# Ledger of designs, part 3: VH-VL binders against 7-cyano-7-deazaguanine synthase (queC)

Target 1, 227 residues: 7-cyano-7-deazaguanine synthase (queC), of Persephonella marina (c0qst3)
Amino acid sequence: MKQSSSIIILVSGGMDSAALLWLAKKEFDKVYAVSFDYGQKHRVELDFAKKLTEEAGVEEHFIAEVPHLKGIKGSALTDRSVEIPSEEYPEGPPVTTVPMRNLNFLSIAASFADIYEIENIGIGVHSVDSPYPDCRAEFVSAAEAAINASSVMVAKKKNRITVYTPFLGMTKTDVLRIGLELGVPYEKTYSCYRGTIPPCGECATCRQRIEAFRSVGLEDPWFKKER

## First folded at step 9 (VH-VL; from m5 with heavy chain S104W)

Design n4
Fold by OpenDDE, look of step 10:
Structure n4 (fold): chain C 227 residues (1-227), chain A 124 residues (1-124), chain B 108 residues (1-108)
Amino acid sequence: as target 1 above (227 residues)
Amino acid sequence: QVQLVQSGAEVKKPGASVKVSCKASGFSFSSGYYMAWVRQAPGQGLEWMGFINPSGGSTWYAQKFQGRVTMTRDTSTSTVYMELSSLRSEDTAVYYCARGLYDWEGSHTPFDYWGQGTLVTVSS
Amino acid sequence: EIVLTQSPDFQSVTPKEKVTITCQASQSIGEYLLWYQQKPDQSPKLLIKYASQSFSGVPSRFSGSGSGTDFTLTINSLEAEDAATYYCQQYYSLPPWTFGGGTKVEIK
């Protein structure tokens, strides 16, 4: 049964957020979505996000511009002078890290949640020991605390905003399995950090995606083998 | 100098398959490029068929050709292929390969180089 | 899908005259519009990108204008060598990146 509650989902157009979106549609009564334009090289993901949210049937899809992140240097995602590597992610934070990205995203999502009186914020972080600090459980707890401490709605209504992280502790493959069971149209998702159409297949996210599909005995819809 | 050289004209019967090749030179099959296939029936306009990213081999086909078209690449020979199956008379056309670029500023650039075209004739 | 409608389908023009070809999109595509020239028995050639930016090697007599839904290709002074069919193409957002129906320009 669906929860008699509402949720706003952070949707990027990628495979993980797509799984989150479909899960939210299953678990919650009203689902909102927010996507972010932060100067990412793979801005095309927003177009995928729009299609996904439309297909999923969300109440409203917000596109938030985050221009200050466009000025962040050193990140391969936003800095045009830094190339996105054709390698797997190292154990440490990769060059594709955008500092404080998810904190900014959650803060923005919380603003919408506050105004629309949404008590849940969904984010598709799935690794407890992620190379990205802002994808870890510790971060989620801290962010949730900050959101509740700063929320006008919470102060007024004495309710609580919950950061919904159903995939914490899961592998990318685990998340994929969930999405497959839910019927996520993965052919309509986009995970490439380079933003090429079709995806490049060389960046870390492409490789991880391909591997995830392989792990479950499937081929990535983007990268089907010749038959 | 960038060049796209396509395979020669083909004559096929209905129901058959055709595989057209496009050999690229003057540039490498990097992720910054994509190859498109566009066809043109006699006396008609241009019709987009799909893309292939020659770097990773990912493809995007026009809905019209889903299930019938397969685009592949051979990085060792810098060649992309377009195979169209279940041919019908309506598939008679000149087929073009064209190079597209991705500017790393987040946008795709147009098809700047084209192959010479390959005439595929489907007739009983 | 986004539909591009070109006008006119055909025109016969005297050399040195101005030629105007229009392309109308079924929805706003910003400036994501291309213009191609295709001469008989030749491959298409890119003329204009992003609605108004001339491609390398394109004569100055060719110019593109417009944004949103209405676009125009102009040949300021038609040359005999400009006899061709011209196509617009949109590449706004995700594929399909559709073509207009084409405009055939003949020399009188």
Scores: ipSAE 0.777, ipTM 0.900, lowest interface PAE 0.6, mean pLDDT 92
Fold by ESMFold2, look of step 9:
Structure n4 (fold): chain C 227 residues (1-227), chain A 124 residues (1-124), chain B 108 residues (1-108)
Amino acid sequence: as target 1 above (227 residues)
Amino acid sequence: QVQLVQSGAEVKKPGASVKVSCKASGFSFSSGYYMAWVRQAPGQGLEWMGFINPSGGSTWYAQKFQGRVTMTRDTSTSTVYMELSSLRSEDTAVYYCARGLYDWEGSHTPFDYWGQGTLVTVSS
Amino acid sequence: EIVLTQSPDFQSVTPKEKVTITCQASQSIGEYLLWYQQKPDQSPKLLIKYASQSFSGVPSRFSGSGSGTDFTLTINSLEAEDAATYYCQQYYSLPPWTFGGGTKVEIK
């Protein structure tokens, strides 16, 4: 009657993955982390991710390079010729969509899980606020099935790898409340897709973050009130 | 032509506050450049105080100044401000504003253009 | 925090002679180092970025070299207008982007 004691967390340096990291430190005995370098304009997030995992005290933090995503044109996050928008487009996946990002990431995280015999893979998706198809419940379910079908550990031990998605069905505000209760150092998290320091305050992710803090009666540590 | 023009020298008593301005020209506040403040005590080296991104007003302060420094901007006049409170004699320094643009790959120029400096003297 | 140690603190140099200034980092910073010149009563001016890349308008007598923890600024033939204090700065990863303590160069 004993739950698994180990998890590997996808950590981006942002608010949601930080909340997941702190939650996982409470829920699991051993916490590993993996972050991805795919040539994104906001690669500074990786430095924030490293600081967060150091503060949380993870067993190991892997940085995985994903070079094939660096060469794909048409995404505002990886293609220098495509501008990071200030407003969301309502008619489909945003221009910030990196093709199949979470499918690539989960498969790589699953390789680490297989090697280290980790039974849980954590990802901080929450479907209410996500415009991306690879952040939805139906995607997570399909990815989990593929991982279990592919896993040497599962075949050997007759167990199961669980994709741990504790924030699914929550809003960004709900996730923020959890992180605040857990003591997440939000001044050490980074959300800006433009990769500026300090954050730009005008891209969709900056605006969503500012609104999330305001919805709980707080100011975002990055964005002081103008007098 | 990029220019940063700062307000004039100030003399303050311990415990007071000072607010230094830096008016920018030759670039847009919406372009992603940050504005930094760096000070230099007499006969000493340079000390970073913090950054402001004037497009959104976000700030990052050096730990030493956290709680005493406030950086703001006015986009209509292309001006950034640095206010330092609870002044002490060791805060006597020349205060510089500077411009930069961060790029994680290290191609950025942390302080490519500097203001002329503002002497703040704190005397009892 | 990454500490930069400059050497020497002070040099008095005959015009047209070579000046060498060193900057040592407390950990590897790759090539993420800058050099500034500050003349008396003036703001700093950027000379060199990325350890060895000259900034726009910098005379060719200024050059930078090094990587990892050990860096050098060289003035190949000192001119009278080069009397100044020189600072290194690292910009490896996130702030704080710390400065060296400075090297004052005077004309002998």
Scores: ipSAE 0.302, ipTM 0.698, lowest interface PAE 4.4, mean pLDDT 85
Fold by ESMFold2, fold request of step 14:
Structure n4 (fold): chain C 227 residues (1-227), chain A 124 residues (1-124), chain B 108 residues (1-108)
Amino acid sequence: as target 1 above (227 residues)
Amino acid sequence: QVQLVQSGAEVKKPGASVKVSCKASGFSFSSGYYMAWVRQAPGQGLEWMGFINPSGGSTWYAQKFQGRVTMTRDTSTSTVYMELSSLRSEDTAVYYCARGLYDWEGSHTPFDYWGQGTLVTVSS
Amino acid sequence: EIVLTQSPDFQSVTPKEKVTITCQASQSIGEYLLWYQQKPDQSPKLLIKYASQSFSGVPSRFSGSGSGTDFTLTINSLEAEDAATYYCQQYYSLPPWTFGGGTKVEIK
């Protein structure tokens, strides 16, 4: 249902943020996007994010640089000395954890929302299959409270800010089905954490994506032969 | 030393298919390198046909060749293949394989090493 | 699609003279430009990456310059073995990573 309000979407170029972007285009009058450059090994996904927001027709797509995350060692996403895992996630947060990633990103998105008077901040988190603590409902509620407590727009009683998380309580397969119904061009999405072109097929994110397509009786567009 | 050694020249009739091989040595297919196919018609410039990531076998084809090009690999022999179907006389060209260097900090560099080329002649 | 326009298409040059080849992009590509040398009946060989960085084993007489939309390959003292066709290629962002049309250099 189209709302008469606006939203800023955190867009990574991946499947979940693409599904959220297409959903937001149907549900909101004005859709903005923000993507983050934090020195990740898979920076190429920012190029895919730009293609997706261009195709979706967003009002503006911001690229926010977050250099402090680049300097933090021990994450496989930002530290060349740490190998990108190829196996399933172990107990606890995996080595691909960028410290407090979504907290940093929501804070920056909230600054844009406050300045542009955007009522909604969208993030494509889903809690059922994720090992990350910043993908859970508890985190989202706390972040929303902190954002509203900090907002000049809210202090002036103009509007409140909602952190829009329509995929909470869903699996990756559930989100994929929604995106397929919305017409998301999954061949234009990118998930590989190793940053290869074409994607590697071996990292945990590539494997999860391939399995999600297989579970709905489809081939991942990246891993099928053209006829 | 990085080497890309291609299969020999071929002569085909219109409507047939051709499959060109490219055997790689001096690097691992799991090291983030990708393999490209580029062709050059007689007296003409270079035309990109597509890429394959030999690690997982994923491909990206140029739109012009969608539907008649297929790229595959055999990791046990370190070989990539390009198959072009429904050949026409205008497909007469030298077909090159090339390697792209994966380097996420310095941005990737396409086409740092090339095979010797394979002449495919399409004649009636 | 980013179009690369090379100039000139052809030049015949006296040995030991300077050769200048240009490549113009249809939009800004930063420094993401390569130069190749292709001798007759041979595959292309990489000369220059990132607009100005020589690839290993390339003679010092070859140099590249430029950024944005305008790029130059220079051979500061042409040698007999430099008779070849030279191509630029951009690798800005996602494929297609397009090639210029080529510049053929012959010894006069």
Scores: ipSAE 0.280, ipTM 0.696, lowest interface PAE 4.3, mean pLDDT 84
Fold by ESMFold2, fold request of step 14:
Structure n4 (fold): chain C 227 residues (1-227), chain A 124 residues (1-124), chain B 108 residues (1-108)
Amino acid sequence: as target 1 above (227 residues)
Amino acid sequence: QVQLVQSGAEVKKPGASVKVSCKASGFSFSSGYYMAWVRQAPGQGLEWMGFINPSGGSTWYAQKFQGRVTMTRDTSTSTVYMELSSLRSEDTAVYYCARGLYDWEGSHTPFDYWGQGTLVTVSS
Amino acid sequence: EIVLTQSPDFQSVTPKEKVTITCQASQSIGEYLLWYQQKPDQSPKLLIKYASQSFSGVPSRFSGSGSGTDFTLTINSLEAEDAATYYCQQYYSLPPWTFGGGTKVEIK
């Protein structure tokens, strides 16, 4: 039941983008990927992203450099003077917030979509579990509108670009269950915001991943114990 | 001074298991360093077996050793362990632990400090 | 898996002469290559990282060069204490971070 269609997926090497990638390979004829180098402390995620896209068999995997984000201070993910916390702060966006991250990324992905005449841009956001304002449905809707208003392809062909967000309204556990059913190789995914190899197990993202596996009765492949 | 001190030599029969310890001093297990295990059969080169992040205990094993190797740690004693099961005569080797660091800027220095090695002899 | 091929397997060299050891990778690894020295009955010691950067305390007679697939360790004037086996290791991207087969250097 695959349609004649194409999509470009934002791939970070993490669990959510991996699930999205495997879902897109099932749902679309041609799957492209884009990953971003913005000077993040966990740049090793790009190496995992490359392994995932190679295994999934994408048409092409772009690595887009975003050097202006490297020069912006105050994010724990790009500023070495700001520590990566063990837990997220409940009173607002966590210190791990990179300013306008998904806005920058969607606009860059949209440029690739325009050039390659791709009608779908996939991003693995889920609003239930996300503390980041650029992972919410309100943001996605506004970004889609701006992309369509800016697109030369849309202006010429009178089609539209859809921002594909199949995981909105889902929890991390829901997304994990979908990925497991799709056969995502979770041992090849990377979630640690501290950028250690192997993953630290102590940052908020590592702990959330471990708990997601526990909630479905499985061990995280990175943290398997003898049984 | 960074030091890695390993447990003493072992003699084992085929089919048994061996557990080698590596006690670390001069750095913290929470500092982002990983600990690797490398072996060297008599007269042969170095063979990577896998590594552990002692901060959270996550592991990555070389495919050759999948299913036979287990790496663990005890943060209270600053010690990592490597257990190899279903031993064969070709597992006779000196087993080294080594430390490495992944820098957040993507440049890292693998295996900057090594333990003294532990001879494991497997004979029937 | 990236294979590293060292040459030669063995050298017997007179003191004060230049020693050259090569390491060839089965694919491009940029400059992500290390060199180790292992003296008899000792653990390996890091000499060179990132193809050409000396590790702390390494004598200046040791130098590394190369990028891509071809790498060289040079000992400009061999000293008696340099008799050892030398290994390269790649650390390109993710594991496995494989070793070369080694080059044994002896004093003639």
Scores: ipSAE 0.268, ipTM 0.699, lowest interface PAE 4.6, mean pLDDT 85

